# VHH binders against Rho1 guanine nucleotide exchange factor 1 (rgf1), part 20

Target 1, 188 residues: Rho1 guanine nucleotide exchange factor 1 (rgf1), of Schizosaccharomyces pombe (q9y7u6r621to808)
Amino acid sequence: KRQEVICEVIYTERDFVKDLEYLRDYWIKPLWASSCIPERKKEKFIRTVFLNALEVQAVNSKLAEALTKRQNYKPIVDNIADIFLEHVPKFEPFIRYGAGQLYGKYEFEKEKSSNPAFAKFVSDVERLKESRKLELNGYLTKPTTRLARYPLLLEAVLKYTDEGNPDKQDIPKVINIVRGFLSRLNVE
Key: E = the ipSAE of ESMFold2; O = the ipSAE of OpenDDE; V2 = 0.75 times the mean of E and O plus 0.25 times the DockQ between their complexes.

## First folded at step 13 (VHH; framework vhh_gocatamig_d2)

Design b70 (from b67 with L99T L100W; at its last look DockQ between E and O 0.17; V2 from the best seeds 0.00; counts 0 for: pae O 8.5 > 2, SAP .738 > .668, placed apart)
Fold by OpenDDE, look of step 13:
Structure b70 (fold): chain B 188 residues (1-188), chain A 119 residues (1-119)
Amino acid sequence: as target 1 above (188 residues)
Amino acid sequence: EVQLVESGGGLVQPGGSLTLSCAASGFTFSSYYLAWYRQAPGKKRELVAGIYSGGYTYYMDSVKGRFTISRDNAKNSVYLQMNSLRAEDTAVYYCARGTWYPEGPFDSWGQGTLVTVSS
């Protein structure tokens, strides 16, 4: 059961990274290349709507990579807390992202409502198979929702961790760090 | 006080290379988006390249494959390696720090460094 939960942690981490890559490759990059947003305000718009999503992507990509390497090393994963202890302290980008999320959504909707070219862009992208029938806003909320899931996922691992396993003492440390970020997210 | 100081500009022949540096101080460098802008005479300032704190980079189309932006957080510095320089690359190059919300991104600017590409 512990291995199953660990696999879920790793799988969902990779999936989260893929979601951010989707934002990068199908929204951010195409918008930079497109003319649907006037050049004079393109940068500000992109940065407002997508914020520092790519910073989050950079941090979590490394986490996912480390977890994957651990998983590939041998079939039984003995520990994951050490990996989280290394990467979770770098989760500051989540705070910055969360702080601007509502305003980003507002500006996105505003532009979509007033700019037909952009509205078409949005429609086209969201109709792609790669969108998985999920609107942009569904992806923009993923960083904050993912952050909130870490304690639950790790607690599940902890539940099936033996007393002699270092994760027994280290997972709570990771959870505390994440909760620290979550507390800041709620007030900032 | 936020300070950005560019260096490395100068005269270079077409096809030549130049590396610009920007030394930053007065803020947590590793947490910020950094960018290089340029302004040619009679033209508007334009974004040349940007680099996020996580390392993701952006380039304007005309410099892709020729310019490389990088950062060294330990040295609080951002760099722009410019290869295969062209006459149209002549401009004052500015280092900028990006800020975030709610007013949108703002930039702190250096004084600029002149790059002249001429035979």
Scores: ipSAE 0.012, ipTM 0.285, lowest interface PAE 8.5, mean pLDDT 91
Fold by ESMFold2, look of step 13:
Structure b70 (fold): chain B 188 residues (1-188), chain A 119 residues (1-119)
Amino acid sequence: as target 1 above (188 residues)
Amino acid sequence: EVQLVESGGGLVQPGGSLTLSCAASGFTFSSYYLAWYRQAPGKKRELVAGIYSGGYTYYMDSVKGRFTISRDNAKNSVYLQMNSLRAEDTAVYYCARGTWYPEGPFDSWGQGTLVTVSS
């Protein structure tokens, strides 16, 4: 059961990174290359809507890479918290992302409602198989929901962790760091 | 007008250290990805290190553990601390600004500062 939860932690981390790569490849890069947003405002619009999502992607791709290397090295993953302790202190970008998230969503919806070329771009992208029937706003919430999910996943691992395993002591430390970020995110 | 001005280059012996500085003006510095590139004679310009607006850093493999990129948003400056220098680090080093994502275009470049590593 412990391995199943650990596999879920690793799989969902890779999935989260893929969702941010989707934003890069199907939204950010195509918008930058397009003419559907006036050139004078394009850079500011893209930065407002997508924020520092690619900084989060860079941070979490390293976490996903480290977890994957651990999993590839041993058929059964004994320990996970040491990897998280190395990486979660680097999670400050989630706070910056969260701070701009609501305004970014507002600016996206405003442009969609008033710019027919952009509305068509949005419709075309959201109909792609790669969008998995989720609108852009659904993807834009993923960094904040991912941050909130770490304590739940890690508590599930902790539940099945033996007293002699270093994760027993270290997982609570990881959770405390993440909860510190979550507290800062909720304070306005 | 976006300006990037490098300084701190010079002659140094192998194993020595240098700190490069890049003073930036004409934009909201804290919002941008910054990078150091280098170009040796007859070689292509290559990415050495980068730093995201939030402080996350990237390094090419050959400089990991020897070079440290940092930024000071209050001084609108980005730095490259180079330790354990080797002859192959000899190059002109350039400061560059990325627009908003790391694999995107770099739209502003400094004039460069020469680093020479030799006995």
Scores: ipSAE 0.013, ipTM 0.467, lowest interface PAE 7.3, mean pLDDT 88
ESMFold2 (binder alone), look of step 13: mean pLDDT 81; pTM 0.820

Design b71 (from b50 with D100H; at its last look DockQ between E and O 0.01; V2 from the best seeds 0.00; counts 0 for: pae E 5.7 > 2, placed apart)
Fold by ESMFold2, look of step 13:
Structure b71 (fold): chain B 188 residues (1-188), chain A 119 residues (1-119)
Amino acid sequence: as target 1 above (188 residues)
Amino acid sequence: EVQLVESGGGLVQPGGSLTLSCAASGFTFSSYYLAWYRQAPGKKRELVAGIYSGGYTYYMDSVKGRFTISRDNAKNSVYLQMNSLRAEDTAVYYCARGLHYPEGPFDYWGQGTLVTVSS
């Protein structure tokens, strides 16, 4: 059962990183290349809507990479907290992202409602198979929901962790760090 | 108007150290990715190190462990601490403003500062 939860931690981390790469490849880069947003406001619009999502992607791609490497080395993964202790202190970018996401959502909806070319762009992207039937706002919410999910996943791993395993002592330390970030976001 | 002004270049011996600085003005510095590029004679300009708006850093493989990029948002400045310098590090170093990620686009560049590593 422990391995099932650990596998869920690992694959959902990879999925989270892929969702942020989707933002880069299907939204941010194509918007830069497009003419649907006036050039005068394009940089500001993209910065406002997508915030520092690609900074979060950069941080969490390293976490996902470390977890995957551990899994590839030994398919029955005994420990994960040491990897989290190395990476979770670098989660400051989640705070900056969360601070701007409501306004970014507002600016996105405002432009979509007043700019037919942009509305067409949005519709075209959201209908792509790669969008997996999820609207942009669904993807933009993922960093905050992911941060909140770490304590739940790690508590589940802890539940099935034996006394002699270093994770017994170290998982609570990881959870404490994450809860510190969540408190700063005013999300628990 | 956006300006990026590099300083701190010079002549150093192999194994030596040098700190480059880039003073920025005319934009909301804290919102941007900043990068150091370099161009050696006869070579294309290459990304050396970058720092995201929230402080996360990137380094090219050949400088990892030797170079450190940092930013001071209160001083609108980005720095490159270069240690264990090698002849291959000889180049003109440029400060650049990027928008969201290391591959670009970069819309403003400094004039460059020359670093020469020679025994």
Scores: ipSAE 0.105, ipTM 0.568, lowest interface PAE 5.7, mean pLDDT 88
Fold by OpenDDE, look of step 13:
Structure b71 (fold): chain B 188 residues (1-188), chain A 119 residues (1-119)
Amino acid sequence: as target 1 above (188 residues)
Amino acid sequence: EVQLVESGGGLVQPGGSLTLSCAASGFTFSSYYLAWYRQAPGKKRELVAGIYSGGYTYYMDSVKGRFTISRDNAKNSVYLQMNSLRAEDTAVYYCARGLHYPEGPFDYWGQGTLVTVSS
């Protein structure tokens, strides 16, 4: 059961990274290249709506890579807390992202409702198979929702961790760090 | 771009031997689980053997003792040594990059190489 939970942690981490890459490749990059938003306001708009999503992507990509490496080393994953202890302290980008999330959503909706060209862009992208039938707003909320899930996921691992395993003492440390970020997210 | 390219397939007599190779590129080879699959005509694709980055191996029951999977990280290659080949081993063999479970999931596949065991 512990291995199953660990696998879920790792799988969902990779999935989260892929979601951010989706934002990068199908929204951010195309918007920079498109003319659906006037050039004079394009930069501000993109930065407002997507904020520092790519910074989050950079941090979590490394986490996902480390976890994947651990998973592919041998059939049984003995530990994951050490990996999290290394990467979770770098989760500051989550705070910046969360702070601007609501305003980003507002500006997105405003532009979509007032700019037919942009509305069409949104419609086209969201109809792609890569969207997985999820609207942009569904992806924009993923960073904050993912952050909130870490304690739950890790507690599940901890539940099935033996006393002799270093994760028994280290997972709680990770959770505390994450909760620190979550606390800040709620305040800022 | 991730690429997997199989080679070494061909015609061999029953009881013969054959070594398949898979050349990988576009990723950190030493960090990934790799596997060989095969698909015979009219049959489902099945896992033949897998090898972890740490050297741990997995084999399907019907090939145990006959097939050996190995890897050379310096060459970014995975191999399948097939001994005592049988007619039922005839199939297209695929190299795949996967995760820790023997059966996958796998995110990249080669084009496959045909192995025909016939007298």
Scores: ipSAE 0.521, ipTM 0.807, lowest interface PAE 0.7, mean pLDDT 94
ESMFold2 (binder alone), look of step 13: mean pLDDT 83; pTM 0.836

## First folded at step 14 (VHH; framework vhh_gocatamig_d2)

Design b72 (from b48 with L99R L100F E102P Y108S; at its last look DockQ between E and O 0.01; V2 from the best seeds 0.00; counts 0 for: pae E 6.3 > 2, placed apart)
Fold by ESMFold2, look of step 14:
Parts: C-alpha cells; sequence; structure tokens
Structure b72 (fold): chain B 188 residues (1-188), chain A 119 residues (1-119)
C-alpha cells in the first residue's frame, strides 16, 4: 500500500512537470511566434499571464528527475523524504508565481474578451487533444494546487511508514517546510 | 534603451578567482531572465550560467561547483563569481537578457569583459 502511494507521488510529480512543459510548448512558444497580440505589448502580456511558470518547471524537473532515478534504481522505493528534503527548500519560485496569478488571469481574460484573433488562438489551443479538455486557467492554477497537495500525499506515505524507516522522522520535516511556503503564499 | 554593461574581467592565475558584474538599465530588471555567456577564440558563444526572474539558477556542466550566478534586483545587477579558474575558462564573457528563459532567445547583450586565465 505504501508503494502505491509512493508511485502516485512520483507519477504525479512527473505529470506536473509535463503540464508545465505543455504550457511552454503549446502556449508560450506559439504565442511568441504568433501575431495575435500586438507586438508592442506581446512580451509584457506573455510575462504577465504565464509569470515564472517555467522557473517552477525547472525546479520541479530536478525533483521529478531525482525521484525517477531512485525508482529506476530500485522498483521498490524504500525512501523518498531525503530527496524531498534536498529539493523542497528550493520552492521559493512557487511564492512568486502565486503572487502574480490573479492579475495574470485578469489580463488573460481581458485580452480574450477584446481581441478576436487572440480568442481564436485560445480556442484552437484548448481544442487540441494535448490540452486534455482543460482550459488555460486550469493549467495556470497547477503550481499552487500542486504545492498544496504535497502534504496530503506525504501524510499518506507516512501513514504506512514503519518506525524504523528514516522517512518516519523526515517526512514531517518536509511537510513543515511545504506548509511554511503555503502559509507565505496565502499572505503574499 | 536597454543597456547591459559588464565589468570585472582581467588576468588571473589558474586556481584564482574573479567576480564579474553586469549593470542593467532600461527595463524592469526583476522580471527578466539573465545569463552569462562566454566565447573563447575560435569557439561559438556558449551559455555559462543563467538565473531566472525568481532566482533559480542553471549552470553548464564544466562550471558547476566553481561558478555562482546571482542577482541583486535592488541594484539592477547580475554577478558571476568564478572560483578555481582554469585556462579553459579564458574567454570574453557576455551578460545577456532573455525574453522568458535564461537559455534564450536573447534580445540584448553587453559588450563583453575579457577573462584570461594564465600562468
Amino acid sequence: as target 1 above (188 residues)
Amino acid sequence: EVQLVESGGGLVQPGGSLTLSCAASGFTFSSYYLAWYRQAPGKKRELVAGIYSGGYTVYMDSVKGRFTISRDNAKNSVYLQMNSLRAEDTAVYYCARGRFYPEGPFDSWGQGTLVTVSS
């Protein structure tokens, strides 16, 4: 049962990174290449809407890589907290992302409602199978919802962790760090 | 007018250290990715280190553990601390502003500062 939760932690981390790569490949890069946003405001618009999403992707790509490497080394994964302890302290980019998210959503919706070329771009991208029937705003919320999900996933791992396993002592430390970030996110 | 001005280059012995500085103006510094590139004679320009707007850093493999990129948003400056310098680090080092990523595409470069590592 513990391995099922650990596999979920690892799989969903990889999936989270892929979702941010989707933003890069299907939204950010194509929008840069398009003419649907006036050139004089295109850069500011893209920066406002997508924020530092790709900084978050870079941070969590390293976490996903480390977890995947551990899983490839030994399919029955004994420990994960040591990996999280190394990587979670680097989660500051989530705070900066969250601070701008509301204004980015406002600017996105304003442009979509007033710019028919952009509205068509949005519709075309959201209809792609790669979008998995999720609108852009659904993807843009993923960094914040992912951060909030770590305590839930890690508590589930802890539940099935024996007293002699280092994760028993270390998972609570990881959770405390994440909850510290979550507290800061709510005030910033 | 976007401007990037490098300084701090010079001659240093192998094993020595230098700090490069890049002073930026003409844009909202805290919102941009910044990077240091270098170009050795006869070589293509290559990424040395980059720093995202939120402070996350990336490095080329050969400089990891020896070089540290940092930024000071209050001073609109990005720095490259270079330790344990080797002859192969000899190059002109450029500061660059990225559109959205430290890896590029880059739309502004400085004039460069020469670093020479020699006995």
Scores: ipSAE 0.066, ipTM 0.542, lowest interface PAE 6.3, mean pLDDT 88
Fold by OpenDDE, look of step 14:
Structure b72 (fold): chain B 188 residues (1-188), chain A 119 residues (1-119)
Amino acid sequence: as target 1 above (188 residues)
Amino acid sequence: EVQLVESGGGLVQPGGSLTLSCAASGFTFSSYYLAWYRQAPGKKRELVAGIYSGGYTVYMDSVKGRFTISRDNAKNSVYLQMNSLRAEDTAVYYCARGRFYPEGPFDSWGQGTLVTVSS
């Protein structure tokens, strides 16, 4: 059972990274290349709506990579807390992202409602198979949602961890670090 | 670009032996789980053998004791030594990159190499 929950942690982390890559490749990059937003407003708009999503992607891509390497090393994953202890302290981008999320959504909707060219862009992207029938706002909320899920995921691992395993002591440390970020997110 | 290229397939008599090779490129070979799959005519693709980056191996029951999977990280290659071949081993053999899990995922596949066991 412990291995199953560990696999879920790793799989969902990889999936989260893919979601951020989707934002990068199907929204951010195309918007920079398109003319649906006036050039004079484009940079501010993209930065307002997507904020530092790519910084989050950079941090979590390394986490996912480390977890994947561990999974590919041998059938039984003995520990994961050491990997999280290395990467979770770098989660500051989550705070910056969360702080601007509501205003980003507001500006996105405002532009979509007043700019037909941009509205068409949004419609076209959201109809792609890569969107998985999820609107942009569904993806923009994923970073804060993912952050909030870490304690639950790790507690599930901890539940099936033996006393002699280092993760028994280290997973709670990771959870405390994550909760520290979550507390700041609620305040900022 | 990730690339996997199989070789070594061919026609062999029952009881014979073959060694398949898979040459990999475009990624950090030593960090990945690798596997051999096979697909017989009219059948689903199935896992034959897998090898972790740490050298641990897994086999399907029907090939245990007959097949051996190995890897050479210096050559970015994975091998499948097949002994005591049977008619039911006839299939296209594929090498794949990914993590070992019953449902996958595997993100890269070779073109495959045909193994025919017939008298």
Scores: ipSAE 0.512, ipTM 0.793, lowest interface PAE 0.7, mean pLDDT 94
ESMFold2 (binder alone), look of step 14: mean pLDDT 83; pTM 0.832

Design b73 (from b69 with S53Q; at its last look DockQ between E and O 0.07; V2 from the best seeds 0.00; counts 0 for: pae O 12.7 > 2, grease 24.3 > 24.2, SAP .909 > .668, placed apart)
Fold by ESMFold2, look of step 14:
Structure b73 (fold): chain B 188 residues (1-188), chain A 119 residues (1-119)
Amino acid sequence: as target 1 above (188 residues)
Amino acid sequence: EVQLVESGGGLVQPGGSLTLSCAASGFTFSSYYLAWYRQAPGKKRELVAGIYQGGYTYYMDSVKGRFTISRDNAKNSVYLQMNSLRAEDTAVYYCARGLFYPEGPFDSWGQGTLVTVSS
């Protein structure tokens, strides 16, 4: 039970990082290389829509690396909270991302509705196997939904954690830090 | 017009410290990745440290623990605090603006500030 939840924590963290890499590789890089958006506005458009998503990717790739490293040296993972305590204080980029997300979505939809070449680009990318049948807007919400998911996952690990395990005391501390960010996200 | 102006370079003894500054103008500073590169004589330019829009930082291995990059969005400035300097740190240091990712593209560069570490 406990290992199942810990495996889910690690696996979904890797997937989250991969989803942000997908934004880099299938959206940001191809858009920058394309001519479907006028050159005078292309840089600003890309920065407005994708914000600091790659900063979030950088932060969480280190979390994913640390979790993976522990799993590689200890196939049965005893502890995870120490890794989270090291990394969740670095989650400020999630707040910056959330602050611009609605405007970025507005600018995306506005360009799609007024620029047929861009609308074609969007349709072509969203139909790729790599997009896994999810539209861009579905990917753009992932940082906020990921942040909200950590308390649920960590509470599940805590539920099956013995009293003598340091995670019993430390997981609640991690959850408190994450809930602090979630509270700020709603007001910032 | 985008401008990046470095300052703070000079001659320093091994083990010494310097603070490099980069004053930026002509763009929305808080929206960009900023980096310090360096180029030693006869060598390729290399990424030393970078700082993302939200403050997350990157360092090359050889400077970790010795160098600190920071940004002050109110002053449109990026800093590189260099401690425990070594002869191998001798180079011209450049401030650069990154567009989308840490690997580049970088579309704006300063003219550089020389750091010389020697006794």
Scores: ipSAE 0.387, ipTM 0.735, lowest interface PAE 2.7, mean pLDDT 90
Fold by OpenDDE, look of step 14:
Structure b73 (fold): chain B 188 residues (1-188), chain A 119 residues (1-119)
Amino acid sequence: as target 1 above (188 residues)
Amino acid sequence: EVQLVESGGGLVQPGGSLTLSCAASGFTFSSYYLAWYRQAPGKKRELVAGIYQGGYTYYMDSVKGRFTISRDNAKNSVYLQMNSLRAEDTAVYYCARGLFYPEGPFDSWGQGTLVTVSS
């Protein structure tokens, strides 16, 4: 059971990174290359709507890589908390992202409603199979929702962790760090 | 190799003016967001001003109306004009290259230049 839960943590982390890569490859890159947003407004718009999503991607991609490496080292994963203790303190980008999320959504909807070229772009991308029938706003909320899920995921691992395993002491430390970030999201 | 080199720092009296310069090399300057940061002793690094590729500028509240960020793409340089300087502006000022897609979400930093405001 512990191995299953650990695998879920690792797999969902990779999926989260892939979701951010989807934003990068199917939204951010195409928007930079397209003319659906006037050039004079393009940079500000992209930065407003997507904020520092790629900074989050950079941080979590390293986390996912470390977890994957651990998983590939041997069939049984003994510990994961040490990896989280190394990477979770770097989660400041989540705070910056969360602070601008509502305004980003507002500007996105505003542009979509007033710019037919952009509206078409949005429609085309969201109809692609790669979107998995999820609208952009569904992806833009993923960083904050993912952050909120870490305590639950790690508590599940902790539940099946033996007293002699270092993760028994270290997982709560990780959870406390994450909760610290979550508390800041509610204030900032 | 990406390089950012700051200059123009020094000692100035309160109410005085100073212009910082940052010379960039090793990348397509006109494609990048540029910014000035500062770090005072015992304080965290903070964003002072930023300038987008399209010329849009950002300022922290405490420097609005006093500081002006500008860029010269022909000279691969970004500047920070600082007027009405205060003691609280004392810090090491850093030039930074912002994010440009598809470049990674990583900033490049200069070594910094010290600005001291004192009577």
Scores: ipSAE 0.005, ipTM 0.232, lowest interface PAE 12.7, mean pLDDT 91
ESMFold2 (binder alone), look of step 14: mean pLDDT 82; pTM 0.833

Design b74 (from b48 with L99K L100F E102W Y108S; at its last look DockQ between E and O 0.66; V2 from the best seeds 0.00; counts 0 for: pae E 4.8 > 2, SAP .703 > .668)
Fold by ESMFold2, look of step 14:
Structure b74 (fold): chain B 188 residues (1-188), chain A 119 residues (1-119)
Amino acid sequence: as target 1 above (188 residues)
Amino acid sequence: EVQLVESGGGLVQPGGSLTLSCAASGFTFSSYYLAWYRQAPGKKRELVAGIYSGGYTVYMDSVKGRFTISRDNAKNSVYLQMNSLRAEDTAVYYCARGKFYWEGPFDSWGQGTLVTVSS
């Protein structure tokens, strides 16, 4: 049903933001506080591996907040595309993130293989319950996979949307904007 | 050494406009979150607007729709366009760069530029 798909859109957006907060709280901030990366290269290393993940978090935190507020106000959510039209044009940070992701992954693996203190840090964090049995590289791919997921989710909402609902006309507009970003990501 | 130098403050009538500028040096400007803060007499310093390295902007509620933060990475500068100014916007405005490249705590501040909104 339509409401089930809308609930999935909202829940998974919240979950995505939470995963980026996990990166902040369990990786980025603890790495800044640790001594496992030499101070002379710590800032550059953290920027290289995590990129602008927290900029993406800031963008999508606002999207998740708007969706959640609408859901909490009415038990049945009538439409969502207006919220997406406000926020999706601000998704440029996903492109910046994607552009550096491969090199960031390389630098992460290089440091892990050559720095025993960092390797222990990585192992300790990945064993935490909060990591949910997912390695850092699994979390680092989430912005790109989330961006790609929006068309699928929104097409499912559209499938169950009546002709009189503004979402019928507006969801395709949102999908087109997202696909524009996805196209740029593949060439950048 | 990180340096931030604000300019553009002054006296303006209610409803008027000002553009603040902040010239930055001593760091990789394009990689950092930049922000404008303000402090009115007798009040705590508060975030006015921020801009992330990728261009995403945030604003305090009372200035949303009236103020616009922007950056020019080629000039190492961040700007605050202030429109529809009100008496409560009177404050010293500070440019800041965070210790963490994505946001505060802020370890680098400018000297401030005074904005006075009065008829």
Scores: ipSAE 0.212, ipTM 0.624, lowest interface PAE 4.8, mean pLDDT 89
Fold by OpenDDE, look of step 14:
Structure b74 (fold): chain B 188 residues (1-188), chain A 119 residues (1-119)
Amino acid sequence: as target 1 above (188 residues)
Amino acid sequence: EVQLVESGGGLVQPGGSLTLSCAASGFTFSSYYLAWYRQAPGKKRELVAGIYSGGYTVYMDSVKGRFTISRDNAKNSVYLQMNSLRAEDTAVYYCARGKFYWEGPFDSWGQGTLVTVSS
C-alpha cells in the first residue's frame, strides 16, 4: 500500500508539471506569437494572466525529475522525504503566483469579453484535444490546488511508513514546510 | 533597445574565483528570465546557469556547488559568482535574456566576456 501511495505522489507530480507545460506551449507561446492581443499591451497581459507559472514549472520539474530517478533506481522506493526536503523549501514561486491569481483571472475575462479576436483564440485552444476539455481557468488554479494537496498526499505515505523508516520523521517536516507556504498564500 | 553588457572576465589560476556582471537596459528587467551561457574554443555554446524573475535558479551539473547566479533588480544586473575554477571553465561567457523559459529561447545576448583559467 505504501508503494501505491508513493506512486500516486510521483505520478501526480509529473502530471502537474505537464499541466504547466500545457500552459507554456498552448497558451503562453502562441499568445506571444499571435496578433489577437495588441502588441502595446501583449506583454503586460501575458504576464498578468500567467504570472510566474513557468517558474513554478521549473521548480516542480526538478522535483518530478528527482522523484522519477528514485523510482527508476529500484522498484521499491524506500524514501521520498529527503527529495521533498531538498525541493519544497524552493516553493516561494507558489506564493507569488497565488498572490496575483485573482487579478489575472479578472484581466483574462475582461479581455475575452471585449476582444473578439482573443475570444476566438481562447475558444480554439480550449477545443483542442490537449486541453482535455478544461478551460484555461481550470489550469490557472492548478498551482495553488497542487500546493494544498501535498500534505494530504504525504500523510497518506506517512500512514503506511514503518517507525524505523527515516520518512517517518522527515515527512512531517516536509508537511510543516508546505503548510507554512499555504498559510502565507492565504494572507498574501 | 534591449542591451546586455557583460564584465568581470579575465585570467585566473585553477582554484581561483571570478565574479561576472551583466548590466541590462531597454526593458523591464524584473519581469524577465536571465541566464549565463559559455562557449569554449571549438565547442558549442552551452547554458551555465539561469535565474527566474522570482529568483529561482538552475545550473548545469558541472558547475553545481561552484557557481552562483544572482540578480539585482534595482540595478538591472545579473551576476555569476564562479568559485573553484577549473581549466575546463575557460570560455567566453554570455549574458542572455529569456522570453519564455529558463532553457530558452533567448532573444537577446551580450557581447561576452572571456574567462581564462590557466596555471
Scores: ipSAE 0.299, ipTM 0.685, lowest interface PAE 1.5, mean pLDDT 93
ESMFold2 (binder alone), look of step 14: mean pLDDT 82; pTM 0.829

